VHH binders against Ferredoxin-fold anticodon-binding domain-containing protein 1 (FDXACB1). Designs and how they scored, part 2

Target 1, 94 residues: Ferredoxin-fold anticodon-binding domain-containing protein 1 (FDXACB1), of Homo sapiens (Human) (q9brp7r531to624)
Amino acid sequence: LYPPCYVHDVSFWIDQKKGFDELEFHTVARAVSQDTIISIQFLSRFQHPKTQQVSLCYRLTYQTCDKALTQQQVASMQSQFRKEIQQHLYVIPR

## First folded at step 4 (VHH)

Design p17 (from b05 with G104D; framework vhh_6fv0_2)
Fold by ESMFold2-Fast, scan of step 4:
Structure p17 (fold): chain B 94 residues (1-94), chain A 123 residues (1-123)
Amino acid sequence: as target 1 above (94 residues)
Amino acid sequence: QVQLQESGGGLVQPGGSLRLSCAASGFTFSSYAMYWVRQAPEKGLEWVSTISSSGSTIYYKDSVKGRFTVSRDNAKNTLYLQMNSLKPEDAAQYYCARVTYEYDSGTWTFDYRGQGTQVTVSS
């Protein structure tokens, strides 16, 4: 049986003075999802014309054959991920 | 102003050890991944190791795996490279660098580096 696949996008404002640690971003994603995130794709970079603040958007794909994975579990993981990146990466989710 | 200052280089015999340090100032060190990179005479700049902002994720160049260990002390704003079993091929100017991601190309790079510390391996 094919395991279900779930796709979620995340976008957030970065702190340009502190910079964005994408390596830690990937580490947090794997930890929060218990390695069920099989890909992280960069989608876009946006810079606000007036404030000059930068936001990034990534697409995360959840899939695993090792255990049952439900929409509710993925939603909970995604919510936790948004919380963790605020704390670890000094970003503000959009 | 962002500043990175390397130290700990020197002359060592093959099989010897050196511990490099990098003192960071002018930015929130604990928020950035860091590189160690090196450049030997008549060679290009070569990536050696990456450590994430927390220190939890570490990557090494294949030729230094098992011999080099990168670590960081965020309370002291300091990055370290422990180099064991040094080989003549490891002789180079060693730099620490602040990691940056180029979002459009999807490529890891760096924006600031120190002046470097010289490592010489000979007998």
Scores: ipSAE 0.000, ipTM 0.158, lowest interface PAE 12.0, mean pLDDT 83

Design p18 (from b05 with Y103R; framework vhh_6fv0_2)
Fold by ESMFold2-Fast, scan of step 4:
Structure p18 (fold): chain B 94 residues (1-94), chain A 123 residues (1-123)
Amino acid sequence: as target 1 above (94 residues)
Amino acid sequence: QVQLQESGGGLVQPGGSLRLSCAASGFTFSSYAMYWVRQAPEKGLEWVSTISSSGSTIYYKDSVKGRFTVSRDNAKNTLYLQMNSLKPEDAAQYYCARVTYERGSGTWTFDYRGQGTQVTVSS
């Protein structure tokens, strides 16, 4: 009765000199998913003890009642999202 | 500690202009999106504009769109709001605020704001 809901986590290393722009992260997520992402939840921050490199992890929830949303469509959107954040936010997906 | 200091407010006639500034210190300004918010007498706090950390993504309240322009200078740790064609409805205390994501509610909010600068529009 509820439209299908898909959950995907994304983890990435940030560029500490450039900083991480959470608003642009949200904007890229909205654009790539055609506004089907209904929730973005911060999960964790990890700092590597030797390299001091910082990684962030977010949980994204995809859901829409406007059209049928398939597992394959979400997988494609999530893959494109990983590529876009690398270009726009100076992050390295992991 | 985090500190935000607004300036540039004043008294202006309807149709006039003012430029507000916000000086940030105590944090890496270039890593945070910023809000301009305002509060008119006897009213609640109202969102006016958002600018991303890089300055590439900007949003405005519908009623100020085309009249207000937000910008930032990350080298100077300063946020700006250029206000043109001011209306009596724009009279308020204006605050700059540091944007954060509120996990519990799943929404964008702010954790710090300045003391504000007063904007009065009167004829």
Scores: ipSAE 0.007, ipTM 0.199, lowest interface PAE 10.5, mean pLDDT 83

Design r10 (from q09 with A33W T57Y; framework vhh_6fv0_2)
Fold by ESMFold2-Fast, scan of step 4:
Structure r10 (fold): chain B 94 residues (1-94), chain A 125 residues (1-125)
Amino acid sequence: as target 1 above (94 residues)
Amino acid sequence: QVQLQESGGGLVQPGGSLRLSCAASGFTFSSYWMYWVRQAPEKGLEWVSTISSSGSYIYYKDSVKGRFTVSRDNAKNTLYLQMNSLKPEDAAQYYCARVTYEYESGKVTWTFDYRGQGTQVTVSS
Protein backbone atom coordinates (compact mmCIF):
# COMPACT_ATOMS: atom_id res chain seq x y z
CA LEU B 1 0.00 0.00 0.00
CA TYR B 2 2.68 2.51 1.11
CA PRO B 3 6.43 2.38 0.39
CA PRO B 4 8.85 2.03 3.39
CA CYS B 5 9.19 5.19 5.51
CA TYR B 6 12.33 6.03 7.54
CA VAL B 7 12.46 8.64 10.30
CA HIS B 8 15.68 10.26 11.58
CA ASP B 9 16.12 13.10 14.04
CA VAL B 10 19.06 15.48 13.74
CA SER B 11 20.31 17.83 16.46
CA PHE B 12 23.07 20.41 16.09
CA TRP B 13 24.63 23.51 17.62
CA ILE B 14 24.28 26.65 15.50
CA ASP B 15 26.95 29.29 14.86
CA GLN B 16 25.48 32.37 16.54
CA LYS B 17 27.89 34.70 14.70
CA LYS B 18 26.77 33.49 11.26
CA GLY B 19 23.18 32.68 12.20
CA PHE B 20 21.16 29.72 10.92
CA ASP B 21 19.69 29.67 7.41
CA GLU B 22 16.68 27.36 7.66
CA LEU B 23 15.84 27.55 3.94
CA GLU B 24 19.39 26.45 3.06
CA PHE B 25 19.08 23.64 5.65
CA HIS B 26 15.96 22.31 3.89
CA THR B 27 17.56 22.69 0.46
CA VAL B 28 20.68 20.74 1.51
CA ALA B 29 18.45 18.02 3.00
CA ARG B 30 16.52 17.60 -0.28
CA ALA B 31 19.67 17.65 -2.43
CA VAL B 32 21.69 15.18 -0.34
CA SER B 33 18.74 12.75 -0.04
CA GLN B 34 18.19 12.78 -3.85
CA ASP B 35 14.76 14.20 -3.12
CA THR B 36 13.65 11.28 -0.92
CA ILE B 37 13.06 13.43 2.18
CA ILE B 38 9.34 14.24 2.09
CA SER B 39 9.10 16.30 5.28
CA ILE B 40 11.19 18.13 7.85
CA GLN B 41 9.61 18.99 11.18
CA PHE B 42 11.05 21.36 13.80
CA LEU B 43 11.03 19.63 17.18
CA SER B 44 12.85 21.84 19.70
CA ARG B 45 15.26 24.63 20.57
CA PHE B 46 17.65 24.33 23.51
CA GLN B 47 19.95 26.98 24.97
CA HIS B 48 22.74 25.87 27.26
CA PRO B 49 22.43 27.82 30.55
CA LYS B 50 26.21 28.28 31.00
CA THR B 51 27.65 28.56 27.46
CA GLN B 52 24.53 30.18 25.94
CA GLN B 53 25.04 27.99 22.82
CA VAL B 54 21.84 27.19 20.92
CA SER B 55 20.93 23.72 19.63
CA LEU B 56 18.08 22.90 17.23
CA CYS B 57 16.42 19.53 16.64
CA TYR B 58 14.58 18.47 13.47
CA ARG B 59 12.80 15.30 12.35
CA LEU B 60 13.38 14.11 8.78
CA THR B 61 11.14 11.60 7.01
CA TYR B 62 12.48 9.62 4.03
CA GLN B 63 10.11 7.98 1.54
CA THR B 64 9.94 7.44 -2.22
CA CYS B 65 8.02 5.39 -4.81
CA ASP B 66 10.59 6.00 -7.57
CA LYS B 67 13.22 3.55 -6.26
CA ALA B 68 13.67 1.02 -3.46
CA LEU B 69 14.93 2.69 -0.27
CA THR B 70 16.96 0.57 2.13
CA GLN B 71 17.98 1.34 5.70
CA GLN B 72 21.62 1.34 4.50
CA GLN B 73 20.92 3.93 1.79
CA VAL B 74 19.05 6.17 4.24
CA ALA B 75 21.85 5.84 6.82
CA SER B 76 24.38 6.84 4.15
CA MET B 77 22.29 9.84 3.09
CA GLN B 78 21.83 10.92 6.73
CA SER B 79 25.60 10.68 7.33
CA GLN B 80 26.32 12.75 4.20
CA PHE B 81 23.66 15.27 5.26
CA ARG B 82 25.35 15.77 8.65
CA LYS B 83 28.67 16.43 6.87
CA GLU B 84 27.12 18.86 4.37
CA ILE B 85 25.31 20.97 6.98
CA GLN B 86 28.57 21.38 8.91
CA GLN B 87 30.20 22.90 5.81
CA HIS B 88 27.19 24.80 4.39
CA LEU B 89 25.56 26.11 7.58
CA TYR B 90 28.53 26.10 9.99
CA VAL B 91 26.68 23.92 12.52
CA ILE B 92 28.04 21.19 14.78
CA PRO B 93 25.91 17.99 14.93
CA ARG B 94 25.07 16.63 18.40
CA GLN A 1 5.42 36.95 -13.18
CA VAL A 2 7.69 34.02 -12.46
CA GLN A 3 8.66 32.18 -15.65
CA LEU A 4 11.02 29.31 -16.48
CA GLN A 5 11.66 28.34 -20.11
CA GLU A 6 13.67 25.27 -21.11
CA SER A 7 15.40 24.66 -24.46
CA GLY A 8 18.14 22.56 -26.05
CA GLY A 9 16.47 19.16 -26.20
CA GLY A 10 16.53 16.96 -29.28
CA LEU A 11 17.34 13.57 -30.75
CA VAL A 12 20.81 12.06 -30.23
CA GLN A 13 22.36 8.64 -30.60
CA PRO A 14 23.65 6.72 -27.55
CA GLY A 15 26.94 8.22 -26.39
CA GLY A 16 25.99 11.64 -27.76
CA SER A 17 25.76 15.00 -26.00
CA LEU A 18 23.17 17.76 -25.52
CA ARG A 19 23.21 21.02 -23.58
CA LEU A 20 19.94 22.16 -22.00
CA SER A 21 19.22 25.78 -21.01
CA CYS A 22 16.63 27.29 -18.70
CA ALA A 23 15.87 31.01 -18.96
CA ALA A 24 14.44 32.43 -15.72
CA SER A 25 12.51 35.69 -15.26
CA GLY A 26 10.22 37.40 -12.76
CA PHE A 27 12.28 36.65 -9.63
CA THR A 28 15.79 37.18 -8.22
CA PHE A 29 17.38 34.15 -9.88
CA SER A 30 20.72 34.58 -8.08
CA SER A 31 18.96 34.07 -4.70
CA TYR A 32 17.49 30.64 -5.45
CA TRP A 33 18.75 27.07 -5.57
CA MET A 34 17.66 25.54 -8.89
CA TYR A 35 16.71 22.01 -9.90
CA TRP A 36 16.65 19.85 -13.00
CA VAL A 37 13.98 17.13 -12.95
CA ARG A 38 12.83 14.75 -15.69
CA GLN A 39 9.90 12.52 -16.57
CA ALA A 40 10.14 9.54 -18.91
CA PRO A 41 7.07 7.95 -20.50
CA GLU A 42 5.12 5.86 -17.93
CA LYS A 43 7.32 7.08 -15.06
CA GLY A 44 6.98 9.71 -12.35
CA LEU A 45 9.01 12.88 -11.97
CA GLU A 46 12.63 12.10 -11.17
CA TRP A 47 15.17 14.45 -9.62
CA VAL A 48 18.34 14.87 -11.70
CA SER A 49 20.46 17.70 -10.28
CA THR A 50 20.56 20.64 -7.87
CA ILE A 51 22.77 23.74 -7.86
CA SER A 52 23.06 26.35 -5.10
CA SER A 53 22.34 30.05 -5.63
CA SER A 54 26.09 30.83 -5.92
CA GLY A 55 26.90 27.70 -7.92
CA SER A 56 29.28 26.49 -5.19
CA TYR A 57 27.24 23.42 -4.17
CA ILE A 58 26.13 20.86 -6.73
CA TYR A 59 24.38 17.50 -6.37
CA TYR A 60 23.49 14.77 -8.90
CA LYS A 61 21.35 11.68 -9.16
CA ASP A 62 23.69 8.69 -8.85
CA SER A 63 22.99 7.36 -12.38
CA VAL A 64 24.08 10.65 -14.04
CA LYS A 65 27.21 11.40 -11.95
CA GLY A 66 30.26 11.83 -14.17
CA ARG A 67 28.10 12.30 -17.27
CA PHE A 68 25.98 15.39 -16.51
CA THR A 69 27.22 18.81 -15.39
CA VAL A 70 24.90 21.51 -14.06
CA SER A 71 25.95 25.17 -14.10
CA ARG A 72 24.39 28.63 -13.95
CA ASP A 73 25.03 32.16 -15.17
CA ASN A 74 23.46 34.53 -12.66
CA ALA A 75 24.22 37.58 -14.83
CA LYS A 76 22.06 36.06 -17.60
CA ASN A 77 19.47 34.41 -15.28
CA THR A 78 20.15 31.10 -17.02
CA LEU A 79 20.57 27.52 -15.75
CA TYR A 80 22.37 24.86 -17.84
CA LEU A 81 22.64 21.07 -17.96
CA GLN A 82 25.46 19.60 -20.04
CA MET A 83 24.64 15.96 -20.80
CA ASN A 84 27.44 13.69 -22.07
CA SER A 85 27.53 9.95 -22.80
CA LEU A 86 23.75 9.86 -23.12
CA LYS A 87 22.04 6.49 -22.58
CA PRO A 88 18.59 5.30 -23.70
CA GLU A 89 17.55 5.51 -20.02
CA ASP A 90 18.09 9.30 -20.11
CA ALA A 91 15.29 9.82 -22.67
CA ALA A 92 12.70 12.06 -20.97
CA GLN A 93 11.06 15.46 -20.81
CA TYR A 94 13.48 17.67 -18.83
CA TYR A 95 12.23 20.48 -16.59
CA CYS A 96 13.86 23.39 -14.81
CA ALA A 97 12.32 23.99 -11.37
CA ARG A 98 12.33 26.27 -8.33
CA VAL A 99 11.26 25.17 -4.83
CA THR A 100 8.91 26.95 -2.40
CA TYR A 101 8.78 26.30 1.35
CA GLU A 102 5.61 26.44 3.43
CA TYR A 103 5.28 26.61 7.20
CA GLU A 104 2.29 25.12 8.98
CA SER A 105 2.03 24.10 12.65
CA GLY A 106 5.79 23.62 13.08
CA LYS A 107 6.08 21.50 9.94
CA VAL A 108 7.87 22.52 6.76
CA THR A 109 6.64 21.19 3.43
CA TRP A 110 8.02 22.08 0.02
CA THR A 111 7.10 21.68 -3.61
CA PHE A 112 8.31 22.68 -7.05
CA ASP A 113 6.23 25.84 -7.20
CA TYR A 114 7.48 26.91 -10.62
CA ARG A 115 8.35 24.56 -13.43
CA GLY A 116 8.73 25.25 -17.13
CA GLN A 117 7.04 23.44 -20.04
CA GLY A 118 10.11 21.25 -20.45
CA THR A 119 12.35 20.22 -23.31
CA GLN A 120 12.26 16.71 -24.85
CA VAL A 121 15.38 14.52 -24.95
CA THR A 122 15.24 11.43 -27.17
CA VAL A 123 18.07 8.90 -27.36
CA SER A 124 17.93 6.34 -30.20
CA SER A 125 20.24 4.81 -32.69
Scores: ipSAE 0.006, ipTM 0.309, lowest interface PAE 9.5, mean pLDDT 80

Design r11 (from q03 with Y101F Y103R; framework vhh_6fv0_2)
Fold by ESMFold2-Fast, scan of step 4:
Structure r11 (fold): chain B 94 residues (1-94), chain A 126 residues (1-126)
Amino acid sequence: as target 1 above (94 residues)
Amino acid sequence: QVQLQESGGGLVQPGGSLRLSCAASGFTFSSYAMYWVRQAPEKGLEWVSTISSSGSTIYYKDSVKGRFTVSRDNAKNTLYLQMNSLKPEDAAQYYCARVTFERDSSGYVTWTFDYRGQGTQVTVSS
């Protein structure tokens, strides 16, 4: 018996004037996942050649042995996470 | 220089209430998420609560949910912890801490804190 592991990527455009608060990003991830996110990995930074807008991509890994964790629960947490970062970090999901 | 100063601890009976405050100085308080952590005698540091820089995202340790409320006043550079229905297991030195993280060479992040105050003692006994 091993706890299931779920991996989800998130990509979003940052607000160049407001900047990106990475600490807030991690705080939101921890809160919405009920501490089931065990790692967050920075994958890439992309700058659009025409608009000069910057997007960031992160990989989130969900896993816990304290609770049964299903694919649908993780999908719900990931959906909520996308909503929360729009509200708190002024980012636009890709 | 970064300073965090806790206050509001004391002795209460089980079921009592206390309100802790943390006065921050030496940094832009409104730009940082904050922790409340505690340490009971002969035990390690235990995370209690996290509040985001804006105050809109809050997370609690399961055993304190419904009893503790964290809040912040960014205009006053102050963090608060309202503790209700206190239990003997809540007795500890309480610290506020500034949230940070470390990224390893593969990009994985570990949550931590880089500054902690002197703490305020909470004693629960009858």
Scores: ipSAE 0.012, ipTM 0.276, lowest interface PAE 8.3, mean pLDDT 82

Design r12 (from q03 with Y101L Y103W; framework vhh_6fv0_2)
Fold by ESMFold2-Fast, scan of step 4:
Structure r12 (fold): chain B 94 residues (1-94), chain A 126 residues (1-126)
Amino acid sequence: as target 1 above (94 residues)
Amino acid sequence: QVQLQESGGGLVQPGGSLRLSCAASGFTFSSYAMYWVRQAPEKGLEWVSTISSSGSTIYYKDSVKGRFTVSRDNAKNTLYLQMNSLKPEDAAQYYCARVTLEWDSSGYVTWTFDYRGQGTQVTVSS
């Protein structure tokens, strides 16, 4: 009845001098996943007390009824997503 | 200090063109998506266009599609709105704004803004 649902969290350090563009983050997520990401949930913001570096954590939910979606396909999309956010958003994955 | 300063407004006849500019300072402009929003007298604030930080993703209000073009020059910290085929309904104070995204507990994103400029007036009259 319900298509498979895959949940992945992503966390990364941001570049505070460049800032973080959440709209571009959302755009990259949709593009890499071929619109199979149905929700992006902000989970937390952490600032290291000594280094003052900031990390963000988001939860991504993958689901589609338009095509077969496998765990391997989702893992590949998630891996590509991590690479593209490094390139486009100047973040360092944790 | 975050500052946004619009310019380029004026009086034009229906069918005319104007190019609006928004000069940004006090933040890393190239890291933020930007809005153009407008407000006509006795009306609410109305979204016009969104452009992503890189300029690769652009959205327009349906009524301005094909007539308005948003662009940005990250090297100059400047946002632009080229307005062609202006109609009386386009008369408004135009503002640029810095986009902020808010997540709700259901995981849905609401697009909003945290800073906007003082605006530039666009009047369309014959």
Scores: ipSAE 0.000, ipTM 0.173, lowest interface PAE 12.2, mean pLDDT 81

Design r13 (from q03 with T50Y K61A; framework vhh_6fv0_2)
Fold by ESMFold2-Fast, scan of step 4:
Structure r13 (fold): chain B 94 residues (1-94), chain A 126 residues (1-126)
Amino acid sequence: as target 1 above (94 residues)
Amino acid sequence: QVQLQESGGGLVQPGGSLRLSCAASGFTFSSYAMYWVRQAPEKGLEWVSYISSSGSTIYYADSVKGRFTVSRDNAKNTLYLQMNSLKPEDAAQYYCARVTYEYDSSGYVTWTFDYRGQGTQVTVSS
């Protein structure tokens, strides 16, 4: 009766010289998921003590009332999202 | 003042083509990703296409994939939507929109539109 909800976390290293475009990150997430991601929550920022490299972690929640979402559809969207952010935001998934 | 102005809508027969344009002003167009969205008479807003700020990343809704092509000309501050093989189910008011995001009091981020145009009407009939 209640639409299924799927939660996935994504963690990645940013390019500190180019910076991180959070608006573009959210825009790519919306496009890849075809508007099925209902929220993105910032979880943490970590800086490696030796390399000084910075990583960010976000939680994405998928849900829609229009059509039933399958776990496989969400997994495919999440996989594509990880690939797109690597190409367009110069981040490295971890 | 931020403005988005659509044009190019009209009446077309099934199987026909239309090219929509969106003229942007009042902001640095080349710095923003853009959407085409549509709304049929008794439906909510439906996402149609996305194009990144540079034009390098493009996505389409499954309902229009293979028939519609989005493009942009950053030198002219203009967004385009080429619509081929139009079907009755494509009849709608079409809007171009600038995407932004918001956060709620619980710390969740959601995306929304901060600006969209007046829209241009597409009718598919004989």
Scores: ipSAE 0.000, ipTM 0.190, lowest interface PAE 13.5, mean pLDDT 81

Design r15 (from q01 with S52R T57Y; framework vhh_6fv0_2)
Fold by ESMFold2-Fast, scan of step 4:
Structure r15 (fold): chain B 94 residues (1-94), chain A 126 residues (1-126)
Amino acid sequence: as target 1 above (94 residues)
Amino acid sequence: QVQLQESGGGLVQPGGSLRLSCAASGFTFSSYAMYWVRQAPEKGLEWVSTIRSSGSYIYYKDSVKGRFTVSRDNAKNTLYLQMNSLKPEDAAQYYCARVTYEYDSSGYATWTFDYRGQGTQVTVSS
């Protein structure tokens, strides 16, 4: 009935001097996934007690019904997404 | 009120070119990233291209890379899409969109288009 869905979490340290642009985060996710990401959920914010560095964690759900979507394709898109957010949002994956 | 008005669509032969325009009003255009999206008959809405507020960060759907070019003129509040080497698969209603997102009660963010116009139709026929 329903096409397969794939769930991937992404967590990363933000650059607190430059800030975090959540709208750009969504924009990059849409571009990289070719519109197959149907939801993005904020999961948590963690601040390191000693370094004061902040990390964010999001859950991404991939699904499309106009064509087959494979685990390999999603893994490739997720890998590209991690690369793109480092460049555009100044974040460091963890 | 926020308005987005697309223009420039039409009928072209395969391999032809069209330039689409989107006139924005009612908001600070230069502060928003903009999308081009399209919808072919009996298909879902498809993302085509993104351009950030500065014009420096641009992304394309894989199938249009090298053929389409998005640009913007913030002084004129206008977004453009130059479409070259058009294929039958490009036939669709094209919309410019101001993208937003909303969190539901479970914390899920849904990508929604808060504003888009009536669109402009692109038909590609032999």
Scores: ipSAE 0.000, ipTM 0.230, lowest interface PAE 12.6, mean pLDDT 81

Design t01 (from a11 with S53D; framework vhh_6qgx_2)
Fold by ESMFold2-Fast, scan of step 4:
Structure t01 (fold): chain B 94 residues (1-94), chain A 125 residues (1-125)
Amino acid sequence: as target 1 above (94 residues)
Amino acid sequence: QVQLVESGGGLVQAGGSLRLSCAASGFTFDYYAMAWFRRAPGKEREFVAAISDSGDSTFYTDSVKGRFTISRDHAKNTVSLQMNSLRPEDTAVYYCAADEYDFWSGYSQSEYDYWGQGTRVTVSA
């Protein structure tokens, strides 16, 4: 039997003056999820035609066999992750 | 071709509840941020609430936080505003608005490209 797997997408506007630090993005994801995020996949890049603001979209996969992992726990981790990336990466979640 | 149609307005007494709905057509609804604005008699249009294209982020003006809830239904191409604990000061025409390509400031009318005709809400004391 495999442990349950949860998939969540996150989209956000980046600060083009500060740039986007993808390594820090992975570090925050690992920390917030208590190492339950096993995969981070880049999905798309969008540039707003009027404002020129850039948005990125990533897919996060949560899975662990070390402890029970519930849908509610993953939702809480995902919510905290959105807050942490605003603080550490200067992005605005969509 | 782009159309936003509000419904659900009416007369209610203070403390009552009302649910507004906005039906969207003629554009790719899932890629647009949606918002509710209102205009009270003799006043300028003001921001009430906004919801992101995914539905994961919401914004509210301070006077409605905890009383109003914005939501969207992608299957029905609708955005809704659940209004609880209504006050006479909430009396206004409520407008649905859409921001092209899911970029919104949350507060500025100039960020919204499409607007509905409005639905009237009257709260009696």
Scores: ipSAE 0.000, ipTM 0.194, lowest interface PAE 11.4, mean pLDDT 81

Design t02 (from a11 with Y32S S53Y; framework vhh_6qgx_2)
Fold by ESMFold2-Fast, scan of step 4:
Structure t02 (fold): chain B 94 residues (1-94), chain A 125 residues (1-125)
Amino acid sequence: as target 1 above (94 residues)
Amino acid sequence: QVQLVESGGGLVQAGGSLRLSCAASGFTFDYSAMAWFRRAPGKEREFVAAISYSGDSTFYTDSVKGRFTISRDHAKNTVSLQMNSLRPEDTAVYYCAADEYDFWSGYSQSEYDYWGQGTRVTVSA
């Protein structure tokens, strides 16, 4: 009756000199998830007091009624997403 | 005593290859982020490449992506930089750096705790 909804947070360190391309982040998220991510919410910005490195935290919501979506599929998509953003966005997943 | 000892520098023609090595001792290598920085004469020190303490994550400055490869060997306490397709603008003194007990130390040289004395790389036209 109800398609299952999966919520995952992702946190990563950014390269402050190169900056963070939020539009590319959204593009990668949609591609990796096969368009099953319906929402990406910015949660927080944290600056490490010692290193002064900045991390960002986003909440990703996975849901689709067009096909079956399992916890294992979402976990696999999240793992791939962490790899893709590291390669394309100069970020380091936490 | 903490030591980072670089080796492998030298003179090479454009398009050639060099492999730099950094031997680490006196600190917890297996739990340290490692990086290579370089400084050309009269310029500031710049980031080149870094590897996480586990070896699973590597990071490069745009000008060396696809040409340089950083790796580490926990059994030998070494970090290496394989430099291919060298260009005259790669001419610099290359420094090995370590940030003990950190997963990743970023691109800023100020985040690294220990530094080697450098090895000179000269790329001729």
Scores: ipSAE 0.000, ipTM 0.085, lowest interface PAE 16.8, mean pLDDT 81

Design t03 (from a11 with S57Y; framework vhh_6qgx_2)
Fold by ESMFold2-Fast, scan of step 4:
Structure t03 (fold): chain B 94 residues (1-94), chain A 125 residues (1-125)
Amino acid sequence: as target 1 above (94 residues)
Amino acid sequence: QVQLVESGGGLVQAGGSLRLSCAASGFTFDYYAMAWFRRAPGKEREFVAAISSSGDYTFYTDSVKGRFTISRDHAKNTVSLQMNSLRPEDTAVYYCAADEYDFWSGYSQSEYDYWGQGTRVTVSA
């Protein structure tokens, strides 16, 4: 059986006064996904012309061969991940 | 014209609850992030809570986490702040604010496009 692969993008505004901690971002992703995220890929950086606020976009790939993953489980982990990065990184999902 | 009108302020005893509401008109409400700020007597205005344009994401200042809940109603074009376990230090004028681009201001008031006139909340000891 080939393990299913789920791809989700996450975009968010960073707090430029506090900065963005990419190492913490990876740590939260690993913890929330129970180590099922196999890839985190930076996609883009956008700076708002009016506010100068910065938005980052990352692509997350979920896959594991040692436990079953369902689309609902991944959706739940992705939702929890968005909540956790708000708390730990002061970002706002967009 | 764009208008944000707050209501629900008043006098309450410590430990009590109040629900503030903000009615929005004159713009496409569903595209705007909404926030509550407050200014205590003799203090600077500070961030309290924010909710994304979708309503799926909320953000709170540490002093109100677990006590306040922000929500929005797209059908009524309103944003609400449910304030529980109120403390004397929560005494302030509360302001509703709107931002077109679905971001948190980093506590910067200048990054919000529209503001209400404020509603006064007094928490007695």
Scores: ipSAE 0.000, ipTM 0.127, lowest interface PAE 12.7, mean pLDDT 79

Design t04 (from a11 with S54D S57T; framework vhh_6qgx_2)
Fold by ESMFold2-Fast, scan of step 4:
Structure t04 (fold): chain B 94 residues (1-94), chain A 125 residues (1-125)
Amino acid sequence: as target 1 above (94 residues)
Amino acid sequence: QVQLVESGGGLVQAGGSLRLSCAASGFTFDYYAMAWFRRAPGKEREFVAAISSDGDTTFYTDSVKGRFTISRDHAKNTVSLQMNSLRPEDTAVYYCAADEYDFWSGYSQSEYDYWGQGTRVTVSA
């Protein structure tokens, strides 16, 4: 009745000159998680007072009733997601 | 108050290993990038390794790549430097440093907000 639900936050610095492609961010998240991410929530925007660099923070919720989903599997998917967004979105994890 | 306390230094023979630790207190450790710098006798302080606030991104100076590994433990508020295949030229005082959100602005020591007192490493030939 209640499949396991796993919540992970991701924070990263964006390239303000290239901009941040939120649509691509969602596309990468769904692909890496094999559609087990059911929710992506924007949490905050932070601007560093010295460098003026901007970081964004999102909350990702993993859940599925189609197959067993473990903390280890979610941690692996989250790690791969962080790597993929570095390559595709020119972001740097915090 | 903010404190960074290094430990694990000592005397070791060339080819040996040491593990340095830095215990952080007085600030929100999880928000800070952490780094190790070293100062050899008669030299200026130089960058050795850094780790991002989330622990997933690491940087190393070329002379230590493949030999040193930086890691952090959020539960213990510690950052560690595993030093393998030590060489006499690694002899230095090693310093732990913390940088609030500014990791990607550079490895420059001027960007690090807090520093430890240092721990001495001597590698004998």
Scores: ipSAE 0.000, ipTM 0.116, lowest interface PAE 14.2, mean pLDDT 79

Design t05 (from a11 with F103Y; framework vhh_6qgx_2)
Fold by ESMFold2-Fast, scan of step 4:
Structure t05 (fold): chain B 94 residues (1-94), chain A 125 residues (1-125)
Amino acid sequence: as target 1 above (94 residues)
Amino acid sequence: QVQLVESGGGLVQAGGSLRLSCAASGFTFDYYAMAWFRRAPGKEREFVAAISSSGDSTFYTDSVKGRFTISRDHAKNTVSLQMNSLRPEDTAVYYCAADEYDYWSGYSQSEYDYWGQGTRVTVSA
């Protein structure tokens, strides 16, 4: 009936010396998903007690009325998104 | 209920190769990050390798980088560890572990929710 809605969380370790560019994160998400990501929500920040490494977690919601979306297509887009953020934002997906 | 069953362990000579497999059941495999840990006689369990739920991100401990390759097959619900250029120091019981999220949960064994029973690997000099 209504277009399928797919929710995926992404967690990753940031490079604390280079910092995290949230604007670029949103730009990459829109590009990789062909604008099918309708929402990006910050969920949490975790700092490892021993390593002091910082991890961020975001929730991404995929949905579009303009074209069909399958679980396989969304999984492929999410996989590509993880690759792109490693390259452009110097993060390590968790 | 989550079940992880390892196979492929055995005896091999130094410089040889061995392939370990982990068969997963009882959960949506594609959503879980998977890892391999090992425990040598008289030592604590240590991280070896991990693979994200998508299979796109892999993580290795320094001593196995370039020698071991972790992979997953979503159609078969399996995780594999291809071990090349084996050394006597690689002798250990190897354990498959699952993270309840699709992310790598770190190198600490306490951060993994589900474990297999282990498969023994012996590398002779």
Scores: ipSAE 0.000, ipTM 0.135, lowest interface PAE 13.2, mean pLDDT 80

Design t06 (from a11 with F103L; framework vhh_6qgx_2)
Fold by ESMFold2-Fast, scan of step 4:
Structure t06 (fold): chain B 94 residues (1-94), chain A 125 residues (1-125)
Amino acid sequence: as target 1 above (94 residues)
Amino acid sequence: QVQLVESGGGLVQAGGSLRLSCAASGFTFDYYAMAWFRRAPGKEREFVAAISSSGDSTFYTDSVKGRFTISRDHAKNTVSLQMNSLRPEDTAVYYCAADEYDLWSGYSQSEYDYWGQGTRVTVSA
């Protein structure tokens, strides 16, 4: 009755000089996943005690009824997403 | 308690390859970012490569990009540095380092919590 749903968390260090563009983050997620990411939830903000650098954590939910979606396809999309956000948002995935 | 033990250093000719390994013990390896630093004679330590705690992110200094590959083996608690197309400029003592939090690419060696004693690499012309 329900298509399979896959949940993946992503955490990354932000560039505090350039800031974090959350709208662009959503745009990259949509593009990389071919619109199969249906939900992005902010989970937490962490600040490194020594360096004071900031890390953000988000939960991404993959689901689609338009095509078969496998765990391997989602893992591949998630891997590509990590690479794309590093290039476009000046973040370093953890 | 915490120990990092490097191995694999030696003498190699320019254009050759070496594989360095670092065995970690006394901490929860999977939660630590791991890095390689080097010190050439008469110079300060410089960053070479790092790998995140998950293994999903790797970072390299520009002079080694495309030649060196960092990897980790969670089952064996080891981090490795595969060094290809070695140059005389790569001659240095190589150090393994661990950070409880994943490396931010702008951070210096002072941010790392634990260090090995080093393994010597000499590249002859």
Scores: ipSAE 0.012, ipTM 0.296, lowest interface PAE 8.7, mean pLDDT 82

Design t07 (from a11 with D99E E100D; framework vhh_6qgx_2)
Fold by ESMFold2-Fast, scan of step 4:
Structure t07 (fold): chain B 94 residues (1-94), chain A 125 residues (1-125)
Amino acid sequence: as target 1 above (94 residues)
Amino acid sequence: QVQLVESGGGLVQAGGSLRLSCAASGFTFDYYAMAWFRRAPGKEREFVAAISSSGDSTFYTDSVKGRFTISRDHAKNTVSLQMNSLRPEDTAVYYCAAEDYDFWSGYSQSEYDYWGQGTRVTVSA
């Protein structure tokens, strides 16, 4: 049987003065997920017409061959990831 | 079936406070951004406040900043709007709305997937 995979999107507002470090984003994602994220895909960039705030959206795919991941484990990793990127990348998860 | 049910509307005097609540059911509440919109008689629906799926980010229209506070309770699947220092211009029907967090617009009402029926707030002078 092929190991189950979970696809989750994450979107967040960036700090335009500090900029966004995509390499650090990938590093944090892999660390928080215990290397179960096998792909990260950029989906979109949105700039709000009134506030001028910029948001980015990425798609993350979770999969491991060691043992099956559960939906609850992935949800926990996603929650921690949102907290970590706010601290390390100066972004605001949405 | 997806449902958003607002409560807490009523009559209040200028300078008073009111707390609105929205109970969500039929979807994975924790993965949706939640917002409050309002519509005054004869006017278009306008954005009031929004809160991200995590609860870490909040957004407000300029006219309510410092007076209104949006919050959410993941254990109860509710989003609340605490309204302080109410003004007659805050008189409106207030609507709860939910948007898939993955493509959250923050303010655009056309992007919100689910809507409640609304609760009426009247602020007397």
Scores: ipSAE 0.000, ipTM 0.126, lowest interface PAE 13.3, mean pLDDT 79

